# Miniprotein binders against Enhancer of translation termination 1 (ETT1): the designs that were tried, part 45

Target 1, 377 residues: Enhancer of translation termination 1 (ETT1), of Yarrowia lipolytica (q6c872)
Amino acid sequence: MAKRPLGLNKANKSKKKKLDSAEKAEKAVAKEISPENDESAEPAPALTLDADEEDDMGQLESLYKNWTSSERDSPRILHGVVHECDSLLQKAKGEGLPARFHEIYAASLLDLAEFADKKKPVKKKKVKSDDVAPETSDMFVDAALERVETGLEQYPEDAGLLFVKSRALKQDIDEKMSAVSKEERKETAKKMISQLNKILEVFKLAQKHASTVTPAQLDVVEELIELSGALESVVKQSDISETTLVACEKFYNEILASEKDENTVKKAHRGVGTCKMIVADSLLDLLDDDDEDNDDTVELAKKNLKAAIEHFQKSETDEDGEFMVTLAETMIQYGNLFETESDDQKKWYGEAVKRLRQAQRLGVGKYDEMILELEDD
Key: E = the ipSAE of ESMFold2; O = the ipSAE of OpenDDE; V2 = 0.75 times the mean of E and O plus 0.25 times the DockQ between their complexes.

## First folded at step 19 (miniprotein)

Design g8 (from d6 with W50S I53S F57S L60S; at its last look DockQ between E and O 0.73; V2 from the best seeds 0.00; counts 0 for: pae E 2.1 > 1.5)
Fold by OpenDDE base, look of step 19:
Structure g8 (fold): chain B 377 residues (1-377), chain A 120 residues (1-120)
Amino acid sequence: as target 1 above (377 residues)
Amino acid sequence: SKERIRELMKKLMKLLERIEQLAEKIEELAKEGDPETVRELHMAIHELESALSLLASALSRLKRHGSPEAIEELEQLIERLEDLIQKLEELLEKGDPETIRELEQEILELMREILELREK
């Protein structure tokens, strides 16, 4: 009987259902981590009972660093991290834990959600009450949200906790969109869109309290852009993607103005380029083939694609063949907006072909047909 | 209505050319200017470009389904963008970082109003 951590005060009846799922996830995680089933688990290094609180956190940091530095192909190390978090939580009686503890634990729960089965849309079949509902990814995300909120109650300005909160809120949208019925999908997507702005606010608050933004923290912003586009496609209302897109572009530009880390700067350039590309695509999707008044819209799309290409070229690396394809596609799209057989079109197709050939050399794909089409024009 | 939208799109394209000319001047100022002022000027340029893109997208939507009243509201927002660009042109020579940040807040307010217009 794993004793509940005592900290869950009188949250309202609606929170109680999420709390019951999060507590089920924590208990379920704690049960799966029970060493009985996997004889091959090297015993987590036995925390010496006399380890100072600093040594206990040092061990947790070491375990989490081992996870983050792994190929992350197996949840084994991650289960070890969560088990250590539960052990520390019990030792501390839920009090006096640093912000970094709550961060590692919440982040590790989010990473466990990726290995868990996604919640299927409940077809109205009465699941009998006695079927132990399998651990679903939504349960880990709910537990991560609860953990990060517990940390933020003690450390409201902790950048690490705020970044993990932004990631957890993004992943909660993915879970909700995966679990929703086809009939409710559009209405759920509309509600999730209003949460994208809250994620950005949390992320901006995190950034304000951070000394530096890591490339991994920027992945959350990239995923937020992708999620915005995915939600827009469901809603078929373009208004919402633009607010998120503009806010993401601003955020990337703030990074480009402040950050000196080469990898962070490259990611921010890629991010701005992606925002410019999405704006160009949205403008081009508004063209009607029979409308003589498209010239100004096409010119604005050209300007955005040019800016996208310039940002992408600043983020280009000789080893990233997948990104070379993305850049080539953007160059082709830009070339397509010039007059057929123009010197500008030929230039941009030629620059695309160089990148497609390089990507092909890196083993990313075969583009021989597309290269021939772009060379014959 | 189509002709009015066409005229507004041409106005946006001219405003974009003014923003581009400001960006070039900021790159020249970056060689000798105060780094904080130059940073805030770059941020204001990016916000103006974003506001312009929102207006262009709003115009393109109004071309399909726009009311005359929505076109008039959008015309006023384009005039406000022009005024903000002109304020930034004036700040390029004498602006301090705090005054530029105040302009950035005005641009963000314009962007909010553009987005609210689309919900109507």
Scores: ipSAE 0.294, ipTM 0.720, lowest interface PAE 1.4, mean pLDDT 78
Fold by ESMFold2, look of step 19:
Structure g8 (fold): chain B 377 residues (1-377), chain A 120 residues (1-120)
Amino acid sequence: as target 1 above (377 residues)
Amino acid sequence: SKERIRELMKKLMKLLERIEQLAEKIEELAKEGDPETVRELHMAIHELESALSLLASALSRLKRHGSPEAIEELEQLIERLEDLIQKLEELLEKGDPETIRELEQEILELMREILELREK
């Protein structure tokens, strides 16, 4: 069944642009290096509502809230959070600190890893002044894992620490895969694939001890699905481990059955929709051009794509233009499976065009050529 | 052979129609039924759909390359899916949440066996 395949490459969006055209952090660090002076990087290290709380943890929570509520496009606030964590650790002698302290500290170190270089460890000194070597992303991930384990020694059932642990373990796989040579990547990837469901089990344990799961915490589950596909591409088996996909879809459905937070539910719907799309893609990849009777396989793929669209529609918002493109691509893929010029094909291309126009108005991209092709029916 | 695989795919599509009919009945029960029972019925449906998709994928891979032994093993798993669908049909009107959860465990075991077969 030859159909007109229209659409954007959804695999590109799943990789996520990390930063793109980032500022020159090396020059900023060089200008901020100053001997025994702590005023160089954080002009307002505490944007709190001033003096309502004398609690040292209250001040840390306020700093972290400033980070989490920001655009998160610069590590400046994070450096302030980590410096406050170091100060509290010194002041309290590292004992008697609550689980939340360890959680914030580890989470902040993980967030810092996103701003660090991946493969440039520098350990040499240059001048008589106090040279500070650049930290790499793997060093921040290792530090976060150590902080999480320190917290879990005192609070082994703390949900917040367990959520951060699952996130840190996932990032550790990324760092290890980045560090290996091309010759060792296949064997290392095979070992890492077996770790993915173990990470999901840590996440499930965290959920068991939590009252709710936040949308940000669910990012780990989506990242496990993406990582599974990337690792299997390295070993040339399949795009994703079906064991991991099945476990993640089941977990998303458990979230839908039990969670009430609107944003968590929407994210779980996006998770199920993504899993359904992957199933449909795998079925369509197995079509045999030499076999004229693919009708039942195509029909099953269509049902999975329709289910994906229905879940995506339950999670749609007016302000998320990037997701509008994802949904439009799914609608185009679904429409491609109908007969050319059929009423159903026209309907789904029309639904996709609506989303592409909305995304374009939000500044996400330029889709005029694609819209013209879809309306050319 | 390709002919036997086509027959098994047609059987899977008929089983899918039964699962869809179950889902429609559960939607009616959701308006007046016990919330815990409805939750477990929804989970069972999702798990049956997942198992069916795994079987369809496995069958499609055998269409490209497959031994008679692998086709026989897969046919037995499809028959087991049919039995689990029938059990859920019987539980719709008189099942309790605990009995439905036991069925969910059987469906999970079926999925594990399908995945193990495909890894070989």
Scores: ipSAE 0.591, ipTM 0.860, lowest interface PAE 2.1, mean pLDDT 79
ESMFold2 (binder alone), look of step 19: mean pLDDT 85; pTM 0.873

## First folded at step 20 (miniprotein)

Design j1 (from g2 with M43F; at its last look DockQ between E and O 0.63; V2 from the best seeds 0.74)
Fold by ESMFold2, look of step 20:
Structure j1 (fold): chain B 377 residues (1-377), chain A 120 residues (1-120)
Amino acid sequence: as target 1 above (377 residues)
Amino acid sequence: SKERIRELMKKLMKLLERIEQLAEKIEELAKEGDPETVRELHFAIHELEWALILLAFALLRLKRHGSPEAIEELEQLIERLEDLIQKLEELLEKGDPETIRELEQEIWELMREIWELREK
């Protein structure tokens, strides 16, 4: 029943991730070689603060918004955010700071970790004399965890802090997994499954107290799904990927029931659609080719793929070519489950072709060969 | 074993039809019902669907490596799912949010039992 190739979006995504990491490495090297050149050129005012001197949180919010709205390809704005956070800590001696301050500070430290060097696995502790050690990504993650816990001491049920905590704990798992030797990897992953369970508990608590949810907070949910799968593949005897998927889909559905922000609602629809697609893929992977009666399993997969398409269509925009490819792949998978040359198969292949052409017009890949295959009778 | 697993998968698909009928009735109740009650009913439906999906995964994995004892244990869990679906059908008109949350806890307990069985 399956006739058409899959995996188009994954190939494009892996190339984009490689380009992003290569750009980060290049900028880090250039910064280390000639830091004085950056100081000799005072830039024109590129960062505008909307708040006056006595509204320090307004100034911090403006700086952080400049970061979140940027391309996020340089740590320069983040250094400004962290320096403002340090200044506010000194000014607030003897006075509490709001939960939002701690949230921004921890989130900014966590974002800085993406620009820092990774800590190398400890196999041979031969370190030359006390050179100035560069700040490593795990140090920024540790600092973010400390900051979020400080905020939670005063605001234990603040949803924003709890969402940042879940994100920081997830990144902490990545740091610990990258820092261990191959011999220690499986045992470390087993310990990280326990920490992932703690992240799910923090995530549930954040959901309980969230009055609003931002699109950035929803990014954590997809990251949790991916992390749980990665840990399960290392350990091999774990239910954490299924447990995580169930919890994350529930969160997306809670957002759909209560959230008003259009962008957040669209991302939640993409989240539910992704969960449905993962279920369908898993069912189809479990098909027994020797069994003549797979009809019920295929029908369950079809129901999940149709639900995924419906959710994806509610989240579709004219500007996101990468997502158009994801939707097209899902439509092709669904079409493959219909009888060859059926009207239903042709319909869904046609819908996929529409999205592939749109993505191609937006500069996302070249699909002429696949379009020909899908339209070929 | 393959014939028994096919029968159980067919039973799961019939249970899915009942869950879908419940979802349709909840949409009718959403027009005039208490928002908190409707929200919890929707969550219960999603959780029943997940329990069904997890049972389907477990059945399909047993087709390749399962024992008669494991299939019998899964059949008992499928009967538990059917009982929970019936409880939700009974709560549709009469339930309050706290009673529905108690049912949700039972559904989560079923899912935990399914996961524990796959680890054995």
Scores: ipSAE 0.797, ipTM 0.937, lowest interface PAE 0.7, mean pLDDT 80
Fold by OpenDDE base, look of step 20:
Structure j1 (fold): chain B 377 residues (1-377), chain A 120 residues (1-120)
Amino acid sequence: as target 1 above (377 residues)
Amino acid sequence: SKERIRELMKKLMKLLERIEQLAEKIEELAKEGDPETVRELHFAIHELEWALILLAFALLRLKRHGSPEAIEELEQLIERLEDLIQKLEELLEKGDPETIRELEQEIWELMREIWELREK
């Protein structure tokens, strides 16, 4: 009997099989061990039903924290979280659960989708009726959306639920774009663009109701920027990235103005830097090689790359070799906008080389050829 | 048309210099000013920078495919950006957070109109 995976609220039509009969009355004789008298133990105060519910949620929070604090290499902990969510849902009869329950459950389903097989484009082969189609990532995303909507029906202004909704809607775009045929990809991407705006509206609503933003909530913003660029590349319409970038940079700037957590602040600086970098790249892509009047556009790109570098430097860490590469690439690109062999170009190439050598020492990539090119220029 | 676009780009670069000078003044005000007012001023600056970037992108696209009518519409949007910068310059000394948020909303309206121009 294949254990149906827990968490997918597929309404199993309970076929009422009438299991009839057997009454067997076995009389196991529990022996009367009589121990005596001592009267005085005051009855431990009845743990109110509320205290058991608080402990149950505390256990769920602990399990979810164990997942979020793990290397996230195995869905084993997630299956534990989802199993606890299903247990709590059954105990509560689906009512009276806090917003945080629905948040953890939906988030855990989204994390499970990453371990699931992606839905392949169904070529119309007659699938025979009886093969239980394996659970695909889209089914976990759909279940997460249903869960977060159930939470939002009760808690419409809960920031945690709204953030998870934004993540789920983003992941639903990724699933739709993965499942689409090559022929329908452009038309699907155009439809997904209109959903990006809806995600941003949900995210802005989440932010409005949030007292603090977590690093994981900032990852959703980063992923929205990446997804916007990916959809733009498919549609070949540059207008879409800019709306997303404006909204994301505003959000990061609001974090930088309010947040005190060093990691959140560093991520927000990376986010602003990324937005500035994308602006610079997009300006440079709009240059016309046949036009002598590119100076103002190049200067505008230089200003954005400089701002990107300044934000990235505020977020730089001695242990993040991958980010050192990103910073080095941005410094190279900024150096490329100066006169060949200028002191400014040599300075920025030299700063890039330092970071590439640091990344190599951390075991991130090999840049020996690129280092040689940047030192010989 | 190319000459007009060049003139508009130079106008945007001058407006950027004004925005940068405002940003420097806001950083000076951050030492002694009301923290809420300073926060809203920073948001308004970043929104003006974005409005300028959006106008620059629109100009660069119009350089490739622009109609004279679209250039004239963009000229009006650049004039509105200049007016919004001037309003923020006036608010720097005497603005309250509510009045600055009203200006931010006007900047967002300008950004919407710049987007609608790209769909044409």
Scores: ipSAE 0.749, ipTM 0.921, lowest interface PAE 0.6, mean pLDDT 81
ESMFold2 (binder alone), look of step 20: mean pLDDT 84; pTM 0.861

Design j2 (from d1 with M43F; at its last look DockQ between E and O 0.58; V2 from the best seeds 0.72)
Fold by OpenDDE base, look of step 20:
Formats: structure tokens, sequence, C-alpha cells
Structure j2 (fold): chain B 377 residues (1-377), chain A 120 residues (1-120)
């Protein structure tokens, strides 16, 4: 029995044919429950079709909230969400579903892609005809794109759908870059640059129509920065990172200007700090060790690292040991730009050591050697 | 060429000091100013900072591989940045949000031209 891929639109067309035959007649006995005549049946309020649709969507929202609030370690809850989406899609005959339905469905398919096997580069081995190709991550991403596009045909200005589209387009780049041969990797990465720009356009459109930005929507921006750096490393063209960084920092600054949710504000500060850090690193990578005229570039890098630290300190939490390490590394890097044994260098190394020791107490890494090096300098 | 690039980098650092002084003045205005105007002024400052960073990256790349023509084009882009900073300094006291958004669009056009210079 070929398991139908849950959530893949294409599979539903074929099976309509065969279920004609089994007529079996079993006459279950109608027990005569006596009609006692009690008159005062207040007419049960006609549950309007709208109330059943609202309840069905409320159930879907509850299931999706259970997923988003979980540790996300198992696709079991996601399969429940996708199954509910498939059930609603069948009830509605594919019509009249709200934008939020298409959003939840597409987002859940993207989350399922993370649990799926990645598509391996097809070595030209003769695939025998009969092996049902395993569900690969690319198939879930493709199904998510098809779903979000179906939603956007009905709701072209829906911010939630536009954000999910941006996430789906980002994951589609990851899938394409994972499936490509080593020889084609550079050429594929160059093509993915144009898709990054399209993601940023979708993101800007989403933001324009959004009343609020969720923390999960900010995670897509963070992942876009990471992907930009990864593509740049493959292409060896620095132009990609800067366009993405400018757009991402603008997006974070717009959030910081409008948003009041503490977690969203902290993530936006972290995002701005990351952009400033990448700028500083990129400036330092452009130094020429043989050039006496690096002072202005070092000062510009210092200003960006200082701004990064100030943003990171606004996003610091007592429980995030991994982020404490990132902040400590940024403080070390800022300290490295001061004169050796200066009071400023010692200050910043001392602030880094505090955070590394805190991260260690939280069970994040071991930095004893690095702490000793920073205390002996 | 190296001396000219050094002079341009020093010019960018002076422009950065002007941007930083504008940022401080905007933080002071945020206490008493129109919130929409202050918001757009903050965006314009961040965009000017990015335009300056992009110019710094372009200069550093030209130091390695630059033509004299590319240095001259970059000098013109730095002069445009200076003009945009001057416009924002004038808007700080009397600018409305719409006029500030028009300036932001000019800054975005400058950033595009700086990025296009790298493809040459």
Amino acid sequence: as target 1 above (377 residues)
Amino acid sequence: SKERIRELMKKLMKLLERIEQLAEKIEELAKEGDPETVRELHFAIHELEWALILLAFALLRLKRHGSPEAIEELEQLIERLEDLIQKLEELLEKGDPETIRELEQEIWELMREILELREK
C-alpha cells in the first residue's frame, strides 16, 4: 500500500476509480426507541455552516500552536496538523479557505522538510521503475510553495502568507545547494543570489502588510543572513552579503521603531548586532598587513563592533548560554583592536571572560583555555 | 592612487562623525519631536551609515584592484553622500516625514550606484 505523501497536492487525482464494488447489505436492526412526546424542544440554534468552519479553523490553530510551542523534536504533531489541513481542504472542496489555513499548511510542510531525507545528487544509476521514490525534503518545500502560492492567488496582500513564501523560497535555496554537484555548486550559488533578492522583495511586501512581526518571522531574516554568507563563501563575491545585510538591518531597525514585544525587540537587537559584527569582520578581512594606512579601517571596524556589543547587550538573557558565547567572542574581537595590555583591552577581555564563565555554568561549552589566555594578556 | 584612496577614507571618517552628531541630535529631538518625523530621521541616519560603509568597502577593494576611473566615480559618490548628509542636517529642524522619505529614496539610489560600481 503506497502511503500517500501527506500534504502533496499531486497524489489526490489518481485514486478516484476503483471503489465501485463492495455493495454489502448488512441490515442492522432498527431498534424502536419510543417517541416520548415532550413538547418543549427549544429549536437547537442552527449551527450555521460558518460556526463549523470557525470551529474547524480553531482546531487547526490549536494543533499548530501545540506544534509551535513544543520542543519540535518529533514530526508527530506536524503530521497531525497536515492531516487536519488535508481534512479541511477536502471538506471545503479546496475553496473558501482563509489565508491563515494556507499559511499554517505551508509552514507545517516546511517544518516537515527538516525531518525528511535530503535529496542526494542523482548519480545516473538506472533507477528501476517500481521503487516509490522516498519523500525527500525538496518535495515538502515544493508542496509548501504550491500551497502558499494558492493562498496568495486569493489573498495577495496577506502578510502571513508572504512571510511563509519568503521562508519557503529560502529553504528552496538550501535544497538546491544541497542537491547540486561540487562542479556546479559555484554556478548554482550565483543563480541563488537572484533568489535572495526575490526573498527580500517578498519580505518587504510582507512587512508592508504586517501589523506585527513574530519572532519566527525574524528567524527567517537571521537564516537569510547566514545563507547570504554561505553563498558568498561559495561564489567568492562580497557584493551579495552587503545587499542582504543592508536590507536585513533596515528590517530590524523598522521592528525596533514599531514593535513593543520584548522577545521580538530582543531578536531585532540581536539581528542588528549580527549585521554590525559582519560589517566589522568584513572590514578587518580587507586590511592589508603590509599597509601602514589601516587606522581608519580599524576605527570603522571598532565603531561597528561597539555598536554590535551595545545591541547584543540589549538582547542578552541570563538563560541563553550560546548567545553569551557569541557576545563574548564579539567582545574579544573588539578587545583585539585595542593596544596590547591597554586598560580598554583588559576591560573587554574581562567582560568576555564573565560571559564565557556564565555560559560554562549553563553547560554551554568549555572555555577554560581561552579564559586563561584572556586573563594572562 | 594609494594617497588618493587614503584621502577619501579620511573624508569618509569625517562624514561618519557628522552622521554620529546627527544621530545624537535626533536622540535629543526624540524627547520633544513628532514621533513619525523622529522615526523617519532614524531610518535616514541608518541608511546614511550604510551608504558610508558601502563606500568604505568600495575604497578598500579599489586599493587592491582599482582603476583611476573607478576612483573618480567613487569620489563623486562620496560627494553625493556629503550632499545627502547636508540635506538631512537641514531637515532635522524643519523636515516633515514625506520630505525625509524622499531623502531616504535618494540614499537608496546612492547605495545602488555604489553596489553597481563593484561590477565594473
Scores: ipSAE 0.732, ipTM 0.918, lowest interface PAE 0.6, mean pLDDT 81
Fold by ESMFold2, look of step 20:
Structure j2 (fold): chain B 377 residues (1-377), chain A 120 residues (1-120)
Amino acid sequence: as target 1 above (377 residues)
Amino acid sequence: SKERIRELMKKLMKLLERIEQLAEKIEELAKEGDPETVRELHFAIHELEWALILLAFALLRLKRHGSPEAIEELEQLIERLEDLIQKLEELLEKGDPETIRELEQEIWELMREILELREK
């Protein structure tokens, strides 16, 4: 009995994700994350007492570590970090603060932006002066950029500050896209596309000055890839930015050639695999609405999917169920390119089922129905 | 038009086989080769693969509208890719890192030219 190839939902999912990203940027002003005022009524602890700068920075580091180690579900810890930063800034009167202070301060402001309300699509800000405390997400991002630039004035080659700068610049694009009207969307997107490689260059400069790059810091590169696709969809109604994809994969390969940290290397492998998967998806999208008699194009897509799987397998861990699902989806896409019920298709569907079962055991999703379809021969 | 594009795709797939053979040889060289040379050889392979991918995208997009002038220009770029693959094959045993980096720059210029044709 012939059955539809499993992959229709994944193809729709990938296409929907790109459309949702572009439309989400347009609609961000309508969705509120949480009110800041209610949580600010429960202030974080005051920590600064009669301590020198090294003891004060130790206390700040401890607070920030509590935030970075938490589930990050509430801005309460962040309010404590920012209040301590404000206190230290007043105590030092703006002088003698280390690069790490500015890094924590700017990073915390960026994290607070995720809990703030979005600005309505109006080009001008309600408040022009920077002496007013940030209230909307775009104001928090602007404050973070100002803080990082203040730190870079004193420490122009500090890797931590440069990493935060790259993250802040990327987030600034999101804020600008969410704030513009539908009428201005294309023109704004065109301007933002021209800035993507500049953001990557800031990130690369940070990596150049650092001893290593953490997996969390590499999130910016993945976000640039996603953002480039969303922006291209707005401007050209295309879902791929070949220029950005080439530059980002090149950077991942540079990391793979030089980095020693196991988790960073795994993240870079995930990055290359993602690039390979996007190439394969794009090749197949050019055929789905065509006669599909070009075996060479399918073979090229298969080679890219196989390469993606190989990179993903080098980055696989027993603890990351969400990634197991990503790898399984890629294996299903690869299996779909083989003849229905062939030995190769069954092999790759079987490999995908193994990962889906593991993900379910870790509490990630429910795949019983999909597993039955993949095993139903 | 469609027949010519299919022939060019077949040519790209043959070039891909040569790139894959180069990658296998580089894996063998990595066992005892100069680390910097091996690193640059890997980068050149990745860049050749990307140039091939960009050419494939360009061909497939032209398949729908069929610009004879664009197809002819793309065929010339495919010949250039073949020349760059041959250069890397020649550098495999005698290349030094700086010479390989010069080849990498030529590959990047090819990719730029492919992307400029897409704009037309």
Scores: ipSAE 0.800, ipTM 0.938, lowest interface PAE 0.7, mean pLDDT 80
ESMFold2 (binder alone), look of step 20: mean pLDDT 85; pTM 0.867

